# Designs tried in a protein design chat: VHH binders against q9p7j3. Part 20

Target 1, 174 residues: q9p7j3
Amino acid sequence: MILPLFPETQVHVFVYENVSNCAAIHEQLISQNPIYDYAFLDAATILYKKQVYSAIIRALEDRRDEQMKTKTIHSEVILSLSPKTEISSAFRQFSMTKKSKNIVVVKIDSKLTEEEEFERLDKLVEGNRVEFSDEELQKLIDFKVLKKNYKLDPSTLENPLASILSSIALRGYS

## First folded at step 1 (VHH)

Design d24 (framework vhh_6qgx_2)
Fold by ESMFold2-Fast, scan of step 1:
Structure d24 (fold): chain B 174 residues (1-174), chain A 122 residues (1-122)
Amino acid sequence: as target 1 above (174 residues)
Amino acid sequence: QVQLVESGGGLVQAGGSLRLSCAASGRTFSDYTMAWFRRAPGKEREFVAAITWSGDSTFYTDSVKGRFTISRDHAKNTVSLQMNSLRPEDTAVYYCAADYPESGWLDRYDYWGQGTRVTVSA
């Protein structure tokens, strides 16, 4: 995708369902294997494409302004999904876990094309790729998790997009 | 006042053994993933081993699998690295690191010790 505020930045987003090797991926992340330098998100936490885009834009803004709170741009994307500035809480809320079944994978500053990243990820992720679309994300979301992560009440849960985007954009100000 | 202090480094001949220890002070690290990293002279820091907060999952870099064993004592806030069948290539400064909560993310370790030197003579 092309981001209007960062047109020179290469961004790729992939969605996988029915992933069987999340424990193995988690092991590679803990061991700091550079091949796994991606943001691995639990799809149970992502409802909209705009939710992911907003977090990416916030992370890129923080990098541009030399205000990143984490050590990598991909970690900053995970932090930026959270309405809070607490790094540990954000990772607990949004990161893939050993028990995740469906994941969203973000790559920023790729040296590869989208097709080449897909070929690489196909070797790392044992699951079925689906389109990065609101329709597919809405099949994978866990509304109980979404409600808890963004502090949504019953009245906003039926159409939460504006509340989620405001939470991401106003992180640290509300 | 969070502090990680490594100990147990020293000089040993190839084929020998050393046990490194990391003591956490200032607060309890019972909820933390604990790891060992090393840095050889002139090289970048590399991962060696990790143990997750639950204590049931251990991870090792391929070059040390079967030779090194990581363990922790939650009550004492310590993590240990038993190093057997040491090779000259294991010569490095060894660092203890902690991550909270368990995030499983690349280079996300929040706390680091000052390191303990291990020299393995050929």
Scores: ipSAE 0.013, ipTM 0.429, lowest interface PAE 6.7, mean pLDDT 83
Fold by OpenDDE, second read of step 2:
Structure d24 (fold): chain B 174 residues (1-174), chain A 122 residues (1-122)
Amino acid sequence: as target 1 above (174 residues)
Amino acid sequence: QVQLVESGGGLVQAGGSLRLSCAASGRTFSDYTMAWFRRAPGKEREFVAAITWSGDSTFYTDSVKGRFTISRDHAKNTVSLQMNSLRPEDTAVYYCAADYPESGWLDRYDYWGQGTRVTVSA
């Protein structure tokens, strides 16, 4: 996938459900295994494709402008999902944990086709790939977590996408 | 900024034990995943053990599983590595490291100590 504003950067997003080895993946991330060079998100915190895309774009903009707050583009994606500026908070809110069951995986700067990237990733993730779509994401979301992460209330729940995107875009401007 | 200072290294015979300690400065110790790395002579730095920010999870490289135990004390801002049944191949400079929690940190930890030397004789 190519983003219009970043035509030189290839991005892939994958969704897995019923993942059995999140703890093992987590261990590899903690040990800084470069084979796991992805952003691993908890699917329970993701409601829309545009939410993910917005975070990716924000991260890419940060990199472009040399304003990254984290060390890697993938960690910046995780940070970019959060309305909070604290990196640790963002990771607690959106990153995959050892207890996660469903995940969204983002790859930035891929040199492979989507299928080729999937073949590589599929060796690391023990779960079922599902379509990256709002429909599938809606099946995996935990609305309690979503509402907490973005402080959604009855007035904003009518159009949660707008609120989420605003939170992502305006992080640090509150 | 966090400053890390290791201690507890030394010379020990094979089968012996050592306890390494790492003291962290600053007020944000609880936000960091803490880890131990080591670099043996002529080898690259390698991951040894880590403990998450909350302390609820620990991870070990395969070669030290069952022998090494990582722990942390939030009140004292310290992380420790209990090393039992030491082997000559455990000889290395051991480094304490701190990083933000969870996934996405694949290049390097944010902060590193200067290291403490562990030598295990046959």
Scores: ipSAE 0.025, ipTM 0.395, lowest interface PAE 5.0, mean pLDDT 90

Design d25 (framework vhh_6qgx_2)
Fold by OpenDDE, second read of step 2:
Structure d25 (fold): chain B 174 residues (1-174), chain A 123 residues (1-123)
Amino acid sequence: as target 1 above (174 residues)
Amino acid sequence: QVQLVESGGGLVQAGGSLRLSCAASGRTFSDYTMAWFRRAPGKEREFVAAITWSGDSTFYTDSVKGRFTISRDHAKNTVSLQMNSLRPEDTAVYYCAAGLDEYTYGPSDFDYWGQGTRVTVSA
């Protein structure tokens, strides 16, 4: 898909449930295998499509403005999900772990169609692809983790999306 | 917002024991990691102990390991610090703190703080 603010950048987002090989994927990421050039997110930490898109946009803005804090656009996406400025904290909060079961995978600067990218990614991920939608994400979310990641309390839980987006947008400005 | 109120502080002789208690307001107590901090005269506030939201894990600063025990009561919305074998160096104002993070235990990781309770350990 194309984001309106970044028409020259093709972005794909995939959701997998019941992934059996997260540990193996994690090892490849640690090894910095270029074949795994994606942002692998723990689906338990993602509630909205807009949350993901907001992070992507933030990362793209950072790149545009030459203000990236991480080494890659995909790691910047992970950082951008976090209200914290620490890279390690962001990864602990949002990145796929060896114990993850459900994941959201983001590809930026893809030269392939969504289907072609999926075919490539499907060779790496052993799980069931589901629709990238709020409905599906809501089935995978861990609200306790979400609340912790964004410090959601009863006053902000009324509109968690707003709080999440604000946290993403205002990271580093508190 | 969560309000925290500490109690149980006082004067005790070295080798003695105290039990601090912290009462939390609200209905979301079970969502918060609870911790105790302390500030000695002329020193910065330091981490003492923490217990995760589930109560499954506890953490202690090295100087209090084996002597202090943190516990929580979900039904009463309280967290306690049992302090045994107290030493003069344990003299401080002890603060109860609440936060949502269960992995980091710096002062900035906790959003709510009590007013503190003074613990004085005489030699």
Scores: ipSAE 0.005, ipTM 0.265, lowest interface PAE 11.8, mean pLDDT 91
Fold by ESMFold2-Fast, scan of step 1:
Structure d25 (fold): chain B 174 residues (1-174), chain A 123 residues (1-123)
Amino acid sequence: as target 1 above (174 residues)
Amino acid sequence: QVQLVESGGGLVQAGGSLRLSCAASGRTFSDYTMAWFRRAPGKEREFVAAITWSGDSTFYTDSVKGRFTISRDHAKNTVSLQMNSLRPEDTAVYYCAAGLDEYTYGPSDFDYWGQGTRVTVSA
């Protein structure tokens, strides 16, 4: 994918359902295994492709402006999904857990093609690949989690997209 | 809310052993991964070892595997690092850290940090 303002940055996003080895992946993330240098998100928190892209764009803006709060661009993507600026809160809300069943995986600055990343990830993730599409994401979302994370009220339930995107874009700027 | 206090550092000869302890106050660390990091003179902070709350799963950086052992005492709300076969390159300030079990990707992702305890390994 080519992003406005970041045309040189290669971005790949992958979705897996029915993942059985999230605990093992989490173990590799804690040990800082460089082969797992991706943003691993819990799909229960992601409703739209635009939600993921907005977080990626925000993270890239923070990197460009030398204002990243986390050590890696992938951690910054996770932080950027949150309406809060506190790193711990963002990770509690959006990152993959040992108990996750469905995940969204983001790779930024890949030296591999999308197909090569799929081949690599298929060896690391024990689950079923699905298309990165709003239709597939809507099968995996947990609306209670989404409402809690973005503080959505009943009036935004039918069209939460604008509220979510505003929360991501305006994080830390009141 | 939470304070982490390290102890057990000191001077030791190469080949010797030290046990570091981290005591937590202010709350229990249910659902928290506990970890040890170190910063050698002139270097960046690096991961050493971690232990999860659920199942007490342990993780180590390659340079300490087989030499260091991390352990947890749930009743005492402490985490320990047993360091055996110490080498001069293990000389560093050692930090205890706590992060949510499910959400820790690296050093920047821990919620709580101790003040550090100094370990010096002489040749």
Scores: ipSAE 0.000, ipTM 0.205, lowest interface PAE 14.5, mean pLDDT 82

Design d26 (framework vhh_6qgx_2)
Fold by OpenDDE, second read of step 2:
Structure d26 (fold): chain B 174 residues (1-174), chain A 124 residues (1-124)
Amino acid sequence: as target 1 above (174 residues)
Amino acid sequence: QVQLVESGGGLVQAGGSLRLSCAASGRTFSDYTMAWFRRAPGKEREFVAAITWSGDSTFYTDSVKGRFTISRDHAKNTVSLQMNSLRPEDTAVYYCAAEGTDFYSPELHEYDHWGQGTRVTVSA
């Protein structure tokens, strides 16, 4: 996938459900294994494709503007999902944990086709790939976690996407 | 929230050994990557060693590789730093830290919890 605002940057997003080896993946991430150079998100925290895209775009903008707060573009994606400025908070809110069951995986700056990237990633993730769509994400979301992460209330729950995107865009301006 | 308390610091001659210990409070010790940092006089705090939450992986700054060993005891909620072949340049206040993102990092800001530090002095 190519984003219109970043035509030279190829991005791939994958969704896995019923992942059995999140703890093992988590260990590799902690160990900074280069083979696991992805953003691993807890699917329980993701409701919309546009939420993920918005975070990716913000991360790419931060990199472009030399304003990244984190060390890697993938960690910046995780930070960009959060309305909070604290990196630790963002990771607690959105990053895959060793207890996660469903995940969203983001690859930025891929040199591979989506299919090739999937084949590579599929060797690392023991789970079932599902479509990256709002429909599938909606099945995996934990609304309690979502409401907590973005401080959604009855007024903002009427249009959660708008509130989420605003939170992402205005991080650091509250 | 995790509270960290370091111990084991002291005065030691060059070539000697010292074992630092860090006791962690709470029930979530096993969820944290643990690390040791140090701050020498007139210098900034720097990364020394880290151990993953599982204990399967360890990381060291180059200057201590082969001399220092980080380990953890999940049953006791402790992380230790065995320091051998100590040098005067190892003189510093040593800090225990708990990583809050479950990702290893040598960066100070990635750690949410810190101990008060224990002083290590290595004489020539």
Scores: ipSAE 0.016, ipTM 0.283, lowest interface PAE 8.1, mean pLDDT 91
Fold by ESMFold2-Fast, scan of step 1:
Structure d26 (fold): chain B 174 residues (1-174), chain A 124 residues (1-124)
Amino acid sequence: as target 1 above (174 residues)
Amino acid sequence: QVQLVESGGGLVQAGGSLRLSCAASGRTFSDYTMAWFRRAPGKEREFVAAITWSGDSTFYTDSVKGRFTISRDHAKNTVSLQMNSLRPEDTAVYYCAAEGTDFYSPELHEYDHWGQGTRVTVSA
């Protein structure tokens, strides 16, 4: 994938449903195993491809400007999904948990092709790969979680895209 | 929900050892990542060590790596910090902290539950 303003940055996004080993992956993430250097998101929190891309762009902007608040670009993507700059809140809101069943996985600065990352990641994730598309994401979203994370009222919940993207771009500040 | 009570602090000479314990209440203790933090007088709170909910992974700040060992006992709802080869710079109030299972980054700055602390003084 090619991003405006970051054409040299290699980005891959993967979606897995019915994952059975989230607890094992969670342990590896806590241990900082470099093989698991990805952003692992709970798919219950992601409604649109643009939501993920906006968080990636914000994380890359913060890295470019030497304003990252976390140690890795992948942790910065997770933080960037949150309307606020509170690291713990962002991880509780968006990251994969041991109880997750469906996940979105982001890789930035991959030295591998998308195909090679698929081969590597399929060995780590015990689940079914699906297309990274709005259609597939909308099958996995939990609207109660989305509403809570972005403070959506009933009127915005019916068409939340603009509100979500604004929240990510501004990240709780004007 | 989860309450934490630390014990085991005291006065020890440089090169000595102390074992800190943290007793947690609540039937869901096993779902929490447990950590030790410390704060020396006039300094900011700093991370010391953490152990995952399963007990399979441990983390340490560089200055204590190889000297301190964190462990947990799920049957007793306790987490312990074995401190060996203590140095005067280890003098601080030590706090037990707990975070839920949706936390997976050891770099996070916040924990949901905190104990009141136990004081450790290391004399030269």
Scores: ipSAE 0.014, ipTM 0.279, lowest interface PAE 7.6, mean pLDDT 82

Design d27 (framework vhh_6qgx_2)
Fold by ESMFold2-Fast, scan of step 1:
Structure d27 (fold): chain B 174 residues (1-174), chain A 121 residues (1-121)
Amino acid sequence: as target 1 above (174 residues)
Amino acid sequence: QVQLVESGGGLVQAGGSLRLSCAASGFTFSEYAMAWFRRAPGKEREFVAAISYSGGSTFYTDSVKGRFTISRDHAKNTVSLQMNSLRPEDTAVYYCAARLYDWGSPEYDYWGQGTRVTVSA
C-alpha cells in the first residue's frame, strides 16, 4: 500500500489465522533475529484496517520528526497503537505472545513486493493467510481485550472506531 | 532498586575455563531476557550470549558458539556464562544485561558494572 503523506514508503500488512508456531516466533523476536524484522501484533487487539494504518502513520510522522520513542519503526508501530506513551505497556497490550492464535504482521520500508514478503512470511508463520479487511479482522477480535486496551465504556463498544482513532492520533496530548 | 552484580572474572591461561555469574535483584527476574556483552580495551561493546525469559532459547555470537554456554536459575535469580577453551581474544570486561520483552528495541533496560576477564597466551 501507498500512504498519501508517505508515498515512497513501502507498507505491507498481512493477517494470519490459526497460527500454530507463535511460541517459536516469539523466541525469535526476543533474540532480535533480523529475519523477523516486522511488527507482529495479536489480532485479538485489532478491529479495523484504519486502526493499523493510523498507528503506521503516527509512527512514520514520529520518525520524520525525529520523535520516535523506540529504536525501530516496527516497535514504534506497536507503541503507536497504545493510548499511552509507555513502551512496555504497549507491547503487553498489542504485541503477539506465545499463546496468540491469530496475528497481524506489518512491514515498513520493505524493498520487496507484497508477494515476495508473503513468500518469506509463509516460511516463518505456520498458519492460514486471510485478507487484510475489516470483515476478516472482525472475526478475530476479542472485544474484552479491545475494551481494556482503549479504556472503552459499554456505550462506545457499539461504535468504537472514532474513539480508537482519536486515542492513536492524540497519544501524549491528553 | 534494580541491581545486577557480576562475579567470576579473573586471569586464566589460554585453553582454560571460567564461569561468570550475575545476581539480579529489584525486578521480576522471570519476566526478563538476560544477556552477556563484552568490551575489550579500545573496542566497542559486543553481544556474547542471551537467554530467553523462560530459559527455553539461547543465542550466541559466532565466535563463542560451542565454547560458551549461558544458563539461568529462576529460583536463585541468577544467569551464568560457562566459558570453555578461552582464547586471548576473549579478554574483555563482561557485562550482564536484562531486558523486559520489547523485541523491537535493541536496548537493554539494565546493566551490571562488569567483571574483568584476562586470558594470557
Scores: ipSAE 0.005, ipTM 0.215, lowest interface PAE 9.9, mean pLDDT 84

Design d28 (framework vhh_6qgx_2)
Fold by ESMFold2-Fast, scan of step 1:
Structure d28 (fold): chain B 174 residues (1-174), chain A 121 residues (1-121)
Amino acid sequence: as target 1 above (174 residues)
Amino acid sequence: QVQLVESGGGLVQAGGSLRLSCAASGFTFSEYAMAWFRRAPGKEREFVAAISYSGGSTFYTDSVKGRFTISRDHAKNTVSLQMNSLRPEDTAVYYCAADFRYGLSTDYDYWGQGTRVTVSA
């Protein structure tokens, strides 16, 4: 995938449902195993493709401008999903946990094609891959989690896209 | 009611210049990334140029880099495409598009009707 604002940057996004080995993956992430250099997100927190892309673009903008607050572009994507610039809070809100069942995986700066990344990820993730689409994400979202993470009220929850994207774009505005 | 209205299309000879403009209304212009796409006869729509919602970043497809310049005017709610050194291959209908905060591939929220550009050899 090519982003119009970052044409030199290759981006791949994968969605897995019914993942049985999240605890094992989580241990690899804690140990900072470089094989797991991806952004592993809990799908319970993601409602739209645009939500993920907005976080990716914000992370790439921060890297371009030498304003990254985390050590890797993938951790910067996780931070960028949060409405606040608090690293530990963002990871607790959006990162995959040992108890996650469905995950969204982001790879930036891959030297591999989408198919090759999938072959690699299929060895790491024990679950069923589904299409990265709003329809599939809607099946995996937890609206209580979404509401809490973005501080949505009932009227905003009827059309949360603009509010979510605004939160991501304006994160860290001081 | 959201509207994007393009203007400035026409017939021009190879090597000439043309300036396209797009007037936006019905949404908070400063919160939207703006882009130009084009569709040549018998082909699919392709990306041409984009400008971020802040105006701080621009992107161009390789075939127009150095020849086309995208700009925006927040006070006038307009986005413009200055097209220089036009080639017959630039012949297409040009579309203005708007997307909330980020231009994400071809999934733009709003589209104009298009303006035709014909470049003769």
Scores: ipSAE 0.006, ipTM 0.218, lowest interface PAE 12.4, mean pLDDT 84

Design d29 (framework vhh_6qgx_2)
Fold by ESMFold2-Fast, scan of step 1:
Structure d29 (fold): chain B 174 residues (1-174), chain A 122 residues (1-122)
Amino acid sequence: as target 1 above (174 residues)
Amino acid sequence: QVQLVESGGGLVQAGGSLRLSCAASGFTFSEYAMAWFRRAPGKEREFVAAISYSGGSTFYTDSVKGRFTISRDHAKNTVSLQMNSLRPEDTAVYYCAAGWLPEYSRTEYDYWGQGTRVTVSA
């Protein structure tokens, strides 16, 4: 994907279901293994493609403006999904855990093609790759997690897109 | 209500050893990475050592590698720091910390203890 505000930035997003090795991946993330330099998200927290894109755009804007709160663009994506500017809270809310079953993986500034990233990730992730689409994401979401993360009420849960996007885009301005 | 309670600090001569312990309660201990930080007089808090939630990975700042060993006991909800070959430069208040974090944010821990003082003389 090419983002209009960031036309030179390569962005790849991958979705895996029925992942059996999340605990092993999480250990590699904690060990600072550089081959795992991706944003690993729990798919239970992601309802829309636009939710992920909004977080990516916010992270890229913060990098452009020299306002990043975290040390990497991938951790900044995770922070940007949160309606709060609190790093540890954002990681608890959106990051993959050892108990995750379905994950969304984001790569920014890849020197590899999308096909090469797929080949690499297929070796790291023991699960079934699915299309990055609203239809597939809606099969993996946990609405109780989504409600808690974005403070949604019952009426907003019927159509939460605008609320989620506003929370991401307007973080720190409202 | 999360609590981290440190113990084991004290006075020791250079070349000596101390074992610090941290008792954790109020959260699912096995799901959190645990760490030790220290703050010397007039300095900022710095990272010392960390252990992954499974205990399978450990991390140390360069100045303590080979001298300090971090370990955890899931049955007792404790994390420990065995400190050998202590130096005057190790004098600090040592803090236990717990965090739900990937590798890219070692300094952003969720819960902190009150600290235990370690003084190394001579």
Scores: ipSAE 0.000, ipTM 0.219, lowest interface PAE 13.0, mean pLDDT 83

Design d3 (framework vhh_6qgx_2)
Fold by ESMFold2-Fast, scan of step 1:
Structure d3 (fold): chain B 174 residues (1-174), chain A 123 residues (1-123)
Amino acid sequence: as target 1 above (174 residues)
Amino acid sequence: QVQLVESGGGLVQAGGSLRLSCAASGRTFSSYAMAWFRRAPGKEREFVAAISWSGGSTFYTDSVKGRFTISRDHAKNTVSLQMNSLRPEDTAVYYCAADRGYLWSTPEEYDYWGQGTRVTVSA
């Protein structure tokens, strides 16, 4: 996908359910294997497409302004999902773990086509691809995790989109 | 509850300038991306300009680049569109729109809309 604000930046988002090899992927991420240079998110933490895109835009703005707090653009996406500016907390809250079952994978600055990235990821991820859509994400979300990560109260839980997006946009500026 | 109100429209001669303003009420829009769209007589709604929540990023449609400037004032909850070197083809009703958290040039992405302000540019 091309973002109007960043038309020269290639962005691809993939969703996998019933992933059986999260522990193996996690080991590759710890070893910093460059083949795994993606943002690997736990789908239990993602409710809307807009949530992911908001984090991507925030990360791209921080990169443009030379204000990234992490080493890579993909790490910056993970940080940008968090309402707080604490790197370790953000990774614990949103990153895929060895126990994850469903994941969202973000690729920025790909030199490959979307189809080529699909072929590469399908070899790395042992799971079923599903459409990146609000409908599919709704099936994978864990509302207890979402509530905890964004400090949502019961009155906000029935329509949390605005609160989530405000948390991402105002990170560090509350 | 949440309202966007445009102002500053009017009649102006080609080559002239107008400044449009959009005021947000009911709650703060400091965390919202803001955009201007327009609809010319007999045409569909088209994107004009957008500004990110921080004010650090702006995006313009090709036909207005260099002539229009979008800006925002977080303290006043306002977004402005400075329109210079106006052309007859800029004649349209101009709409302010807000979206939660990110920029898009697609009208369908925006959740809050003003009622519009009319701009007429005479030859």
Scores: ipSAE 0.007, ipTM 0.322, lowest interface PAE 10.7, mean pLDDT 84
Fold by OpenDDE, second read of step 2:
Structure d3 (fold): chain B 174 residues (1-174), chain A 123 residues (1-123)
Amino acid sequence: as target 1 above (174 residues)
Amino acid sequence: QVQLVESGGGLVQAGGSLRLSCAASGRTFSSYAMAWFRRAPGKEREFVAAISWSGGSTFYTDSVKGRFTISRDHAKNTVSLQMNSLRPEDTAVYYCAADRGYLWSTPEEYDYWGQGTRVTVSA
């Protein structure tokens, strides 16, 4: 898809459940294998599509403004998911781990169609693709993790989306 | 819930200028992406301009590029639309909209709307 404010940047988002090779993927990420040039997120930490897109937008803004805190646009997406400014914390909070079972994969600056990108990514991820939707994400979320990551309390849990998006938007400003 | 109130509309001659303002309620204005839409008589609501939560990104529909400028004031919880070189085809009710996450040109993505302010550009 194309974001309106970033017409030159094609973005794709995929969701995989029951991924059997997260450990292997993680090793490749640690090694900075260019073939794995994606943002690999733990689906347990993602509740809404808007959460992901907000992070993407913020990352793209950071890049545009030459204010990226991380080395890559994909790592910046991970950082942008976090209410915290610390990169290490953001990665601990939102990045796929060796123990992850379900993942959200983000590709920025893709030169491929969604289908083509999927075919490429499908060679890397051993799992089942599901729809990138709030409905599917809701099935994969760990609310304990979500509450922890965004410091949600009973009052904010009434509208967790608002709280999450505020956290993303206001990171480093509050 | 966020309430949006537009102001600044009126009658102006072609080639003239007008500045619209939208005041947002609440303490979380800075977390919202803001946009202006407009609905001309007999037409559907269309996207005009949007600005990111940080104010660092702006987007305009092609027909207003170079003529309209969207801006926001976080301290005042306002978003503005400076409209220059107005044309009769700019005649519409202008609406302010807010979304926490997206910057879209489609109205369905926005959660909150103002009541609108009428802009009439005479030939």
Scores: ipSAE 0.025, ipTM 0.496, lowest interface PAE 3.9, mean pLDDT 92

Design d30 (framework vhh_6qgx_2)
Fold by ESMFold2-Fast, scan of step 1:
Structure d30 (fold): chain B 174 residues (1-174), chain A 122 residues (1-122)
Amino acid sequence: as target 1 above (174 residues)
Amino acid sequence: QVQLVESGGGLVQAGGSLRLSCAASGFTFSEYAMAWFRRAPGKEREFVAAISYSGGSTFYTDSVKGRFTISRDHAKNTVSLQMNSLRPEDTAVYYCAAKPYDLFGSREYDYWGQGTRVTVSA
């Protein structure tokens, strides 16, 4: 996909359910294996496509403005999902863990086509690929996790989109 | 509440061996990468060795590869550094450090111990 504000930046987002090798992937990420140069998110934390795109746009804006707080664009995407600018907390809240079962994978600045990235990721991730859509994401979300991460009260939980997007866009302003 | 306590430092002759240990408490040890850093008198802190949360991956600075071995024991919440073939330039205060999951090592280590002194005489 091409973002209107960043037309030269290639962005790919993939969703996998029933992943059996999250512990192995997590170990490769901690070891800084360059083959795993993606943002690996726990799908339990993602409710909407717009949530992911808002974090990507914020990360790209911070890179453009030389205001990145982390060392890679993929790490910046994870930070950008958090309503606060605390790096360790953001990673703990949104990154996949060894116990994750469903994941969202983001690739920015890909040198490969979407089809080629599919082939590469299918060798790294042992799970079922599903469409990146609100419908599929809503099957994988954990509302208890979402509520805790964004500090949602019962009044916002029934329609949290605006609150989530505001948290992503306005972090650091309040 | 979070605490890292190092032990095992001391005086040793060049060519000798020492084993450093770090006892961790106050966090979920099994979800943290662990590392050893050192600081020689008048110098900056430098990386020595790291071990992944599962123990399956280890990393070493070039000057200690083949001589030092890092390991961890999840049941005892400890990380250890076995130091063999010690050299005078290994003289430093050695620090244990812990880091939560991050992508591609972009995050600095969050928790640090007080350090244990190692002196290697010529």
Scores: ipSAE 0.000, ipTM 0.195, lowest interface PAE 12.0, mean pLDDT 82

